# Ledger of designs, part 397: VH-VL binders against q9h9l3

Target 1, 176 residues: q9h9l3
Amino acid sequence: PRKMVAIDCEMVGTGPKGHVSSLARCSIVNYNGDVLYDEYILPPCHIVDYRTRWSGIRKQHMVNATPFKIARGQILKILTGKIVVGHAIHNDFKALQYFHPKSLTRDTSHIPPLNRKADCPENATMSLKHLTKKLLNRDIQVGKSGHSSVEDAQATMELYKLVEVEWEEHLARNPP
Short names: E, the ipSAE of ESMFold2; O, the ipSAE of OpenDDE; V2, 0.75 times the mean of E and O plus 0.25 times the DockQ between their complexes.

## First folded at step 21 (VH-VL)

Design Dg3 (framework fv_amlenetug; at its last look DockQ between E and O 0.92; V2 from the best seeds 0.84)
Fold by ESMFold2, look of step 21:
Structure Dg3 (fold): chain C 176 residues (1-176), chain A 120 residues (1-120), chain B 108 residues (1-108)
Amino acid sequence: as target 1 above (176 residues)
Amino acid sequence: EVQLLESGGGLVQTGGSLRLSCAASGFTFSTYAMTWVRQAPGKGLEWVSGISYRGEYTDYADSVKGRFTISRDNSQNTLYLQMNSLRAEDTAVYYCAKVPYRGSGSFDYWGQGTLVTVSS
Amino acid sequence: EIVLTQSPGTLSLSPGERATLSCRASQSVSDNYLAWYQQKPGQAPRLLIYDASNRATGIPDRFSGSGSGTDFTLTISRLEPEDFAVYYCQQRSTWPLTFGQGTKVEIK
């Protein structure tokens, strides 16, 4: 069968007033939750706002960081041809300057069967933290030191597994 | 082949200065972060300083902060360490090392080092 | 600052034996950001393992890393003559970057 991976990214603010989201960390895990990729990434543009409370990115992380162009090439090589699972994944693809085929994309923020399992409205946009607490009985993104993209990617994969059979069948009948 | 060659070590009195150089070849120097690590004779490894691939981000061990300055010249494929106000405890072999793209913050290629001896 | 304490200080073994080296951190090493290096006399260190369990390019399968949090292990499944050296762990989760004091693996 076609291989599946989960991705999560952390972004920093670049551009005018730090409003552009630029990739500063990317983590990719396989179906079993093993880490396939996890690197800090130095954006080509000047960092205006580290967004540390959410991103976990500090200036020291940039000292050894991989250049964006190199990291992007490595990441896209891993993603090509695979089903890619993420949470609000459009933001991750935007930061990567990348389009992944919709037929191979799974977004846990918008899967009605997953919301139903969490006793949430099927059409609601649910946060990763909320779904993970409800369905996996785990607390992620704890504290004010920022998110871990490895932790978040692993949680995203486990959430998708809860509805994988049902949702894959749905998508086969209803191609995007 | 990746090669890193340190130079500029030698004997210096306490309070003196030295400038270390690291000549890089066999890879695209300008796209890799670089670091300095030192090892006192018969002792373990101590991280000294690191610098991002464009040179805009640097950091230092507390023991050298304010006295040492890391820099790079990407047009000449050279990494530098300016060492001022040298102390006896700075006596060590100084290695330059390359940061890999995967496992960044680890150091995959090292030079053979240059000895700095600080005496009274 | 994270202090890394390696044990034992010296490990005396024969070729063909299994070596188990320990690295304990004074506080949690986030995301398993721990590396292992080998250093032979008169030589620069060589990267073996990054991020706790990933073998660096060209490192033989007999080297493996494991552990998380504060406790990490380097295992050499069958010692070869070229494996007798000093081994260092290094963390990158908290600045400054720090190394352990080393474990010497020597011929018994």
Scores: ipSAE 0.820, ipTM 0.911, lowest interface PAE 0.7, mean pLDDT 93
Fold by OpenDDE, look of step 21:
Structure Dg3 (fold): chain C 176 residues (1-176), chain A 120 residues (1-120), chain B 108 residues (1-108)
Amino acid sequence: as target 1 above (176 residues)
Amino acid sequence: EVQLLESGGGLVQTGGSLRLSCAASGFTFSTYAMTWVRQAPGKGLEWVSGISYRGEYTDYADSVKGRFTISRDNSQNTLYLQMNSLRAEDTAVYYCAKVPYRGSGSFDYWGQGTLVTVSS
Amino acid sequence: EIVLTQSPGTLSLSPGERATLSCRASQSVSDNYLAWYQQKPGQAPRLLIYDASNRATGIPDRFSGSGSGTDFTLTISRLEPEDFAVYYCQQRSTWPLTFGQGTKVEIK
């Protein structure tokens, strides 16, 4: 079986009026929740909006941040060949300017059995915070300090593990 | 082999100025954040300042903010620390240190340091 | 700022013994952003552990880090003669970056 990792990224606003979402932190954990990667990343363009309330990113974090191109290379090396689990993961891949094979991608925001388990509509898009609370009885993204991408990645992996068997069987019968 | 060599330390009077340099080799200097850390005689380590790989982002300890300026010349593989309005409490060995990509905010390589002595 | 308090101040041990060093933070160190350094007399510090438990390149496996939140530990499983030095913890969770006051491991 292929190795499985979970990823969560934080983005800041760059470009005119800060409307461009640029990668500013990336966290990757393995199946057991061990951190494989967790670094602040410096976008190539000037940051206009740190989006700190959500991203948790502050100017100070950019002092020691890894250049985007370097970080991207490191991250892609980790992701290559693996099943990648994320929540609304298309945003992460977009920020990474990377496309992971759909057959190797698992998006916990689009897994009907997971929503069912959480007593949510199967076709609804639920937040990671909500699913984590409902299914893991754990509070994430608490406070005003912003998100922890490590915590979010770990939660995402744990959520997927709840439906892994069922979902993998489904995907086997219905490959994307 | 990564090498960091500090210079510019010496004796200076209170209120004086000094500019430290750190010559880097053995790695792609222009792609790494750098930091200054100091150690007063017989005391522990104190973070002083940090600078991103292109110099766009800098930060300082409150104890030196407004007096010290960190900068770098990537074409010369050199890190600088301009120290103004020096005080007796600034007396220390000043280390330049490299910030790794993995575990950024830690310091994986250090120079041997340069001693700055501020006298009244 | 996060204040890191190390204990004990001095640890007297013999070669071959196990050393356990503590680093306590005044507030939670998020994401285990805690590093350990070794400094020998007249030398620059050397990175031992980063992110609480990751051994830096070239560091012997007798060095290990553990902990989370406010409590972190550096363990030297079997002290070698060259391990007698001062050890510092350092956090990168909250700016400004801060160090502990150090623990001296000396020969008994």
Scores: ipSAE 0.801, ipTM 0.906, lowest interface PAE 0.6, mean pLDDT 95
ESMFold2 (binder alone), look of step 21: mean pLDDT 89; pTM 0.892

Design Dg4 (framework fv_amlenetug; at its last look DockQ between E and O 0.95; V2 from the best seeds 0.84)
Fold by ESMFold2, look of step 21:
Structure Dg4 (fold): chain C 176 residues (1-176), chain A 120 residues (1-120), chain B 108 residues (1-108)
Amino acid sequence: as target 1 above (176 residues)
Amino acid sequence: EVQLLESGGGLVQTGGSLRLSCAASGFTFSNYAMTWVRQAPGKGLEWVSGISYRGEYTDYADSVKGRFTISRDNSQNTLYLQMNSLRAEDTAVYYCAKVPYRGSGSFDYWGQGTLVTVSS
Amino acid sequence: EIVLTQSPGTLSLSPGERATLSCRASQSVSDNYLAWYQQKPGQAPRLLIYDASNRATGIPDRFSGSGSGTDFTLTISRLEPEDFAVYYCQQRSTWPLTFGQGTKVEIK
């Protein structure tokens, strides 16, 4: 069977007024939640806004950070040929400057059975924090120090497991 | 074969200056962050300073901030540590170390070290 | 600043024995950002383990790391003669980056 991983990224602001989102951390976990990749990444453009309250990224993290081109190559090597689970995963792929096959992509922000389990409208876009609290009885992204992409990737995988059998069967009947 | 070779250590009086160099080979120096770590005689390891792969970001231990300056010359594959206003507590072996792509903030290759002795 | 306290200070063992080295942090080490190094007499440190449990390239599998939060362990399953050295833990979760004071593993 095809291996499954979960990914989460943290972005900083580049470009005019820091409005462009650039990759500054990426974490990938396997099905069991073991960390396969977790590195800080130095964007090729000047950082205007670290977005620290949300991203957890500080200037000091950039001192040892891996160059974007190198990190992207390492990340894509891990993702190739795998089912990739994420939350609002389009944003992560955009920051990676990458397209993953839709047939191998799972987005926990848009899975109707998962929303139904959380007593949410099936077509609503729900936050990872909200779904994790309602369905796993866990608080993530706690405090003002920012998100952990490892924590978020692990939560995303656990959420997907709640609907994995049903959703994989749905996708087999309804190929994207 | 990664090699790091420190030089420039020696005996200097309190208040004096030294410049340490680290010659790198066996890897693409300009793609890696670098660091200095020191070890006082008979003591443990102390992180001193780090620098990003293009030199845009630097950081220092509080004990050396304002006195030491890390820099790099990517065209010469060389890392530097300018040490000013030296104190007795700066006496140590100074190691140059490479930051890996995996486990960044750990240090995978170290030089042999250069001894700096600061006398009163 | 995170202070790393290693125990024991000295571990006297014979070749073939199992060594268990402890590193305790004064605050939680985020995302298990803890490394282990070996330093043999007259040599520079060598990276053994990064991010608590990942072996660095070329490190034999008798070295393993474990732990999370504030408590971390390096285990050497069967000591070889070349393993008698000083071992340091190092955290990278909070600046400044800090090392433990070391555990000396010596031949009994």
Scores: ipSAE 0.806, ipTM 0.909, lowest interface PAE 0.8, mean pLDDT 93
Fold by OpenDDE, look of step 21:
Structure Dg4 (fold): chain C 176 residues (1-176), chain A 120 residues (1-120), chain B 108 residues (1-108)
Amino acid sequence: as target 1 above (176 residues)
Amino acid sequence: EVQLLESGGGLVQTGGSLRLSCAASGFTFSNYAMTWVRQAPGKGLEWVSGISYRGEYTDYADSVKGRFTISRDNSQNTLYLQMNSLRAEDTAVYYCAKVPYRGSGSFDYWGQGTLVTVSS
Amino acid sequence: EIVLTQSPGTLSLSPGERATLSCRASQSVSDNYLAWYQQKPGQAPRLLIYDASNRATGIPDRFSGSGSGTDFTLTISRLEPEDFAVYYCQQRSTWPLTFGQGTKVEIK
């Protein structure tokens, strides 16, 4: 079987008025929740909005940050050939300027059996925080210090494991 | 082989100034963040300052903020530390250190250090 | 800032013995952002472990790191003569970056 990893990224605002979402941190964990990658990343363009309340990113984090091009290469090397699990993962791939094969992508924000298990409408988009609380009885993204991408990636993997068997069977019968 | 070589240390009077240099080789200097760490005689390690790979972002320990300035010349593969208003407590061996991509905020290579002695 | 307290201050052991060094943080070190360094007399520090449990390049497998939150451990499974030195922990979770005060591993 293919190896499975979960990814979560934090973005900052660049470009005019900070509307461009640029990768500033990326975390990748394996099936067991072990951290494979976790680094601060420096965007090629000047940061206009750190979005600290949500991203947890501060100016000092950019002092030791890895250049985007280098980090992207490292991350892609890890993802290549893997089943990649994420929450609203299209945002992460966009920030990475990378497209992972759809057949190897799992988005926990679009898995009806997961929502059903959480007593949510199957076609609704639920937050990672809500699903984690409901199904894992765990609080993530607490406080105003910003998100932990490692914590979020681990939570995402744990959520997927709850519906892995059922969902993989569904995908086998209905390939994207 | 990665090499870091500090220079510029010496004896200076309180209130004086000194400029340290760190010559880097064996890696693409312009692609890595760099740091200064110091060690007072017989004491432990203290982070002093850091600078991003292009020099756009810098930070300092509170003990040196406003007095020290970190900079770099990527065309010369050299890291600098301008030290002004030196105090007796600044007496230490000063190390330049490389920041790796993996485990950023740690230091994977160190120079042999240069001694700075501040006398009253 | 996060204060790192190492224990014991001095560890006296013989070659071949197991060494266990502790590093305790004044507050939780997020994401296991904890490194270990070795420093021998008259030399610069050398990176041993980063992010709590990852061995740096070229570091022998007798060195291992573990822990999370506020408690971290460096273990040397079987001490070699060249392992007698001072060891420092360092966190990168919260700025400013900080080091522990060090543990000296000496020959018994």
Scores: ipSAE 0.802, ipTM 0.907, lowest interface PAE 0.5, mean pLDDT 95
ESMFold2 (binder alone), look of step 21: mean pLDDT 90; pTM 0.921

Design Dg5 (framework fv_amlenetug; at its last look DockQ between E and O 0.96; V2 from the best seeds 0.84)
Fold by OpenDDE, look of step 21:
Structure Dg5 (fold): chain C 176 residues (1-176), chain A 120 residues (1-120), chain B 108 residues (1-108)
Amino acid sequence: as target 1 above (176 residues)
Amino acid sequence: EVQLLESGGGLVQTGGSLRLSCAASGFTFSTYAMTWVRQAPGKGLEWVSGISYKGEYTDYADSVKGRFTISRDNSQNTLYLQMNSLRAEDTAVYYCAKVPYRGSGSFDYWGQGTLVTVSS
Amino acid sequence: EIVLTQSPGTLSLSPGERATLSCRASQSVSDNYLAWYQQKPGQAPRLLIYDASNRATGIPDRFSGSGSGTDFTLTISRLEPEDFAVYYCQQRSSWPLTFGQGTKVEIK
């Protein structure tokens, strides 16, 4: 059986008008929720919008941040060969400028059995916060300090574990 | 082997200025954030300032903000701390320290420090 | 700022004994962003633990860190003669970065 990890990234705005989403923090946890990686990351381009309300990123965090190229190498080393679980994970991979095999990717924002368990429409895209509250009875992303990517990654893993058996069987019968 | 060597410390009068240097070797200096931490005689550690790997982002403790300036010359593998308007309470051993990629915001290597004494 | 309070101020023990050092934060340290340092007389600090429980490179396994939120602990399972020093905790959860006031581990 392949090892499984969950990932969550925070992005800041770079480029003209800050419309480019650049990686500014990445957190990776293992199956048990132990943190394998959690670092602030410095984009190669100047940050125009920290998006602090959502990202939790502030200018101070960039003082000790890991250069993007270095961080990317570290992260890819962890992800390679793993089943990677995330929520709306395509955004994380885009920010990482990395493509993980679809067969080894699990996106909790697109798992119908998970939505069903949460009494949500199966084909709807639900937020991580909502699913976590409904299924884990836990509040995440609380307050004005922004998101905690560690907390979000842990929640994502725990949510997936609720439907892991069923979903893995489904994927085995219906490979992407 | 990672080595950090501080210099520039000495005796200075209140209101005076001093520039500290930290020579780095044994690692790719230009890719790591760096920090200054000081320790007053017989006291604990106090974070002073930090600077990102290219020097674009800096921050300071409130106690030194507006008076100290952190900078770096990556071509020379050197970290600097310009200290102006020095006060008696700035008397301390000043350490330069390396910020690791893993556990950023902690400091994995330290120099032996340089003593700054501010007298009235 | 987050104030870190270490206890006890001084810990008197004999070689071979277990040392337990406490670091309490005035507010929650997010994501376990807590480090421990060792400083011997006349020397620079040395990183022991980062992010609450990760041993730095070259640090013996007799050193371990634990805790979360506002309460963190450094444990030395069996004190060696070279372990008698001052220990500092440090948080990177909030700016400015701050250190505890230190705990001195001395020979009984």
Scores: ipSAE 0.765, ipTM 0.898, lowest interface PAE 0.6, mean pLDDT 95
Fold by ESMFold2, look of step 21:
Structure Dg5 (fold): chain C 176 residues (1-176), chain A 120 residues (1-120), chain B 108 residues (1-108)
Amino acid sequence: as target 1 above (176 residues)
Amino acid sequence: EVQLLESGGGLVQTGGSLRLSCAASGFTFSTYAMTWVRQAPGKGLEWVSGISYKGEYTDYADSVKGRFTISRDNSQNTLYLQMNSLRAEDTAVYYCAKVPYRGSGSFDYWGQGTLVTVSS
Amino acid sequence: EIVLTQSPGTLSLSPGERATLSCRASQSVSDNYLAWYQQKPGQAPRLLIYDASNRATGIPDRFSGSGSGTDFTLTISRLEPEDFAVYYCQQRSSWPLTFGQGTKVEIK
């Protein structure tokens, strides 16, 4: 079977008024939750807003950060040929300036069976924090210091595993 | 082969200044973050300062803030540490080190070190 | 600031024995951001392990790292003559970056 990874990214604000989202951290875990990639990334553009309350990114993290072009190359090599799981994953791909084949993409924010397990409306967009609390009895993104992309990627993989058999069969019958 | 060569160490009096240099070769210096780590005689390692690949971001240990300035010249493949208002506790071997792309914040290649001795 | 405390201070062993070195953090080291270095007399440190368990390039597989949270371990499965050195742990989860005080592994 085709290998599966989960990805999560943290973004900072660049461009006018900090409204452009630029990649500042990326974490990738394998099926078992082992970390395959986890690096802070320095955007090529000036950072206007670290968005620390949500991103967890501080100025100090940029001191040792890997240049975006290098990090992107490393990340894309890991993703190539794999089923990639994420939460609202189009935002991660946009920050990477990359689009993964839809047939190999799984978005935990858009899986009706997962919402049903959480006693949520099938078509609702549920936060990763909420699904993780409901279905895994875990608190993630705790405190004021922002999100951890490793924690979030691991939670995303565990959530997908809850519906993996059903959803993979559904996709086989209903190719994207 | 990655090589880092520190220079500029020596004997200096308290309150004096020194500028350390680190000459880099064997890799694309301008795309790697760099750091200074020091080791007092018979003691362990202490992180001193770091600088991003373009030089836009820097940080310092509290013990050296306001006294030391890290900088780089990517056209000369050289890292610098300007050390002002030196104190006895600054006596150490100073290493420059390269930050890898993977495991960043760990330091994969180190120079041989240069000794700074600060006397009364 | 995260203080790293290594134990034992000195570990006296013979070639061929297993060495187990401990690093304890004063608070949790996020995301296993813990590295291990080897330093021989008169030499610069050498990176062995990054992010708790990943061997750096060119490091023999007799070196392994494990642990999470506040407790981390470096294991050398069979000591070689060249492994007698001082070993340091280092965290990168919180600023300032800090090192442990070192464990000396010496020949008995």
Scores: ipSAE 0.839, ipTM 0.918, lowest interface PAE 0.6, mean pLDDT 93
ESMFold2 (binder alone), look of step 21: mean pLDDT 90; pTM 0.912

Design Dg6 (framework fv_amlenetug; at its last look DockQ between E and O 0.93; V2 from the best seeds 0.86)
Fold by OpenDDE, look of step 21:
Structure Dg6 (fold): chain C 176 residues (1-176), chain A 120 residues (1-120), chain B 108 residues (1-108)
Amino acid sequence: as target 1 above (176 residues)
Amino acid sequence: EVQLLESGGGLVQTGGSLRLSCAASGFTFSTYAMTWVRQAPGKGLEWVSGISYRGEYTDYADSVKGRFTISRDNSQNTLYLQMNSLRAEDTAVYYCAKVPYRGSGSFDYWGQGTLVTVSS
Amino acid sequence: EIVLTQSPGTLSLSPGERATLSCRASQSVSDNYLAWYQQKPGQAPRLLIYDASNRATGIPDRFSGSGSGTDFTLTISRLEPEDFAVYYCQQRSSYPLTFGQGTKVEIK
């Protein structure tokens, strides 16, 4: 069986008007929720919008941040060959400028059995916060300090574990 | 082998200025954030300032803000701390320290420090 | 700022004994962003543990870190003669970065 990890990234705005989403933090946890990686990352371009309300990123965090190219290499090394679990994970991969094989990707924002378990429409896109509250009875992303990517990655892994058996069987019968 | 060597410390009068240097070797200096930490005689450690790998971002402890300036010359593998308006309470051994990629905001290598004594 | 309070101030032990050092934060340290350093007389500090429980490169396995939130612990399973020193905790959860006041581990 392949090893499984969960990933969550925080992005800041770069480029004109801050419309480009650039990686500013990445957290990776293993199946048990242990942190494998958690670092602030410095984008190659000047940050225009820290998006602190959501990202939790502040200017001070960039002082000791890891250069993007270095961080990307470290992250890819961890992800290679793994089943990668995330929520709306396409955004994370885009920020990483990396594409993980679809057959090894699990997106908790697109798992109908998970939504069903949460009494949500199967084809709806639900937030990580909502699913975590409904299924794990846990509050994440609380307060004004922004998101914790570690907390979000852990929650994502725990949510997936609720439907892992069923979903893996489904994927085996219906490979992407 | 990672090496950090501080210099520039000495005796200075209150209100005076001093510039510390930290010569780095044994690693790709230009790709790592760096920091200054000081220790008053017989006291604990106090974070002073930090600077990103390209020098674009800096931060300071409130105790030195407006008086100290951290900078770096990556072409020379050197970290600097310009200290102005020095006070008696600035008397300390000043360490330069490397910030690792893993566990950023911690300090994995330290110099041996340089002593700054501010007298009235 | 986050104030870190270490206890005890001084820990007197003999070689071979177990040492347990505490670091308490005035507020929650996010994501376990807590490091431990060792400093011997006349020397610069040395990183022991980062992110609460990760041992730094070259650090013996007798050193271990644990804890979360506001309570963190450094454990030395069996003290060696070279382990008698001052130990500092440090948080990177928020700026300014801050250190504890230190715990001195001395020979009994």
Scores: ipSAE 0.833, ipTM 0.915, lowest interface PAE 0.5, mean pLDDT 95
Fold by ESMFold2, look of step 21:
Structure Dg6 (fold): chain C 176 residues (1-176), chain A 120 residues (1-120), chain B 108 residues (1-108)
Amino acid sequence: as target 1 above (176 residues)
Amino acid sequence: EVQLLESGGGLVQTGGSLRLSCAASGFTFSTYAMTWVRQAPGKGLEWVSGISYRGEYTDYADSVKGRFTISRDNSQNTLYLQMNSLRAEDTAVYYCAKVPYRGSGSFDYWGQGTLVTVSS
Amino acid sequence: EIVLTQSPGTLSLSPGERATLSCRASQSVSDNYLAWYQQKPGQAPRLLIYDASNRATGIPDRFSGSGSGTDFTLTISRLEPEDFAVYYCQQRSSYPLTFGQGTKVEIK
């Protein structure tokens, strides 16, 4: 059986007017929710907007942060060959400047059986916070201090487990 | 083999200045964040200051903020601590330390330390 | 600022015994951002454990870390003669980065 991990990233604003999303933290957990990777990452370009309210990233986190190129290499070694679960995961891969095979990618923001379990329209894009509250009876992203990528990655894995058997069978019959 | 060698310590009067240097070898200095940690004689460890791998981001303990300046010269593989307006409470062994890529914010290699003594 | 309080202050044990060192934080240490260091007399500290439970490179498996939130533990399963030293915990959850006051492990 192929190993499965969940990933979540936090981004800061770089580039003109801070509109480019650059990776500033990445967390990866295994199937059991154990942390395989969790580091603050310093983007190679100037940070214009820390986006702290949502990202939880502050200037102090950048002092000890791992350079982007190094962190990316470490992260990609973990992801290669694995089923990678995320929420709106295209944003995470974009920040990593990486494309994971679609056949090995699972996006909890776009899994119809998961939406059905949450009593949501099958094709709706649901937030991680909403799905986690509805299906796991847990509050994540609480308060004004920003998100924890460890917490979010763990929640994402637990959500996928709720539909894992059904969705893996669906994908086997309907290859992406 | 990672080596960090502090220098520039010594005896200085209250209100004086001193510049510490840390010569790095055995690793790619320019891609690692660096820190200063001090230890007063017979006491525990106190974080003093840190600097990002390119030098763009710095932070300081409240006890030294405004008086100490951390800097680095990546072309010379050297970390610096400029210490101004020194006080008796600054008397300590000063260590430079390397921040690892995994577990960043912990410190995996330390120098031997250099003693700074501030006399009143 | 997160204050780390270590206990006991001194732990007197013989080689071969199990050592259990405690580190208690004044506030929750987010994401298990807690490290442990060993310092022998006249030497610089050595990193043992990062992020509560991960052994640093070259650290023997008799050293293990555990805990979460406000309560963390360093365990040395079977003391070797070289393990008699002072041990410090350090958090990176909140700035400024802070260390505990130390636990001295000494030969009985």
Scores: ipSAE 0.852, ipTM 0.925, lowest interface PAE 0.6, mean pLDDT 93
ESMFold2 (binder alone), look of step 21: mean pLDDT 90; pTM 0.922

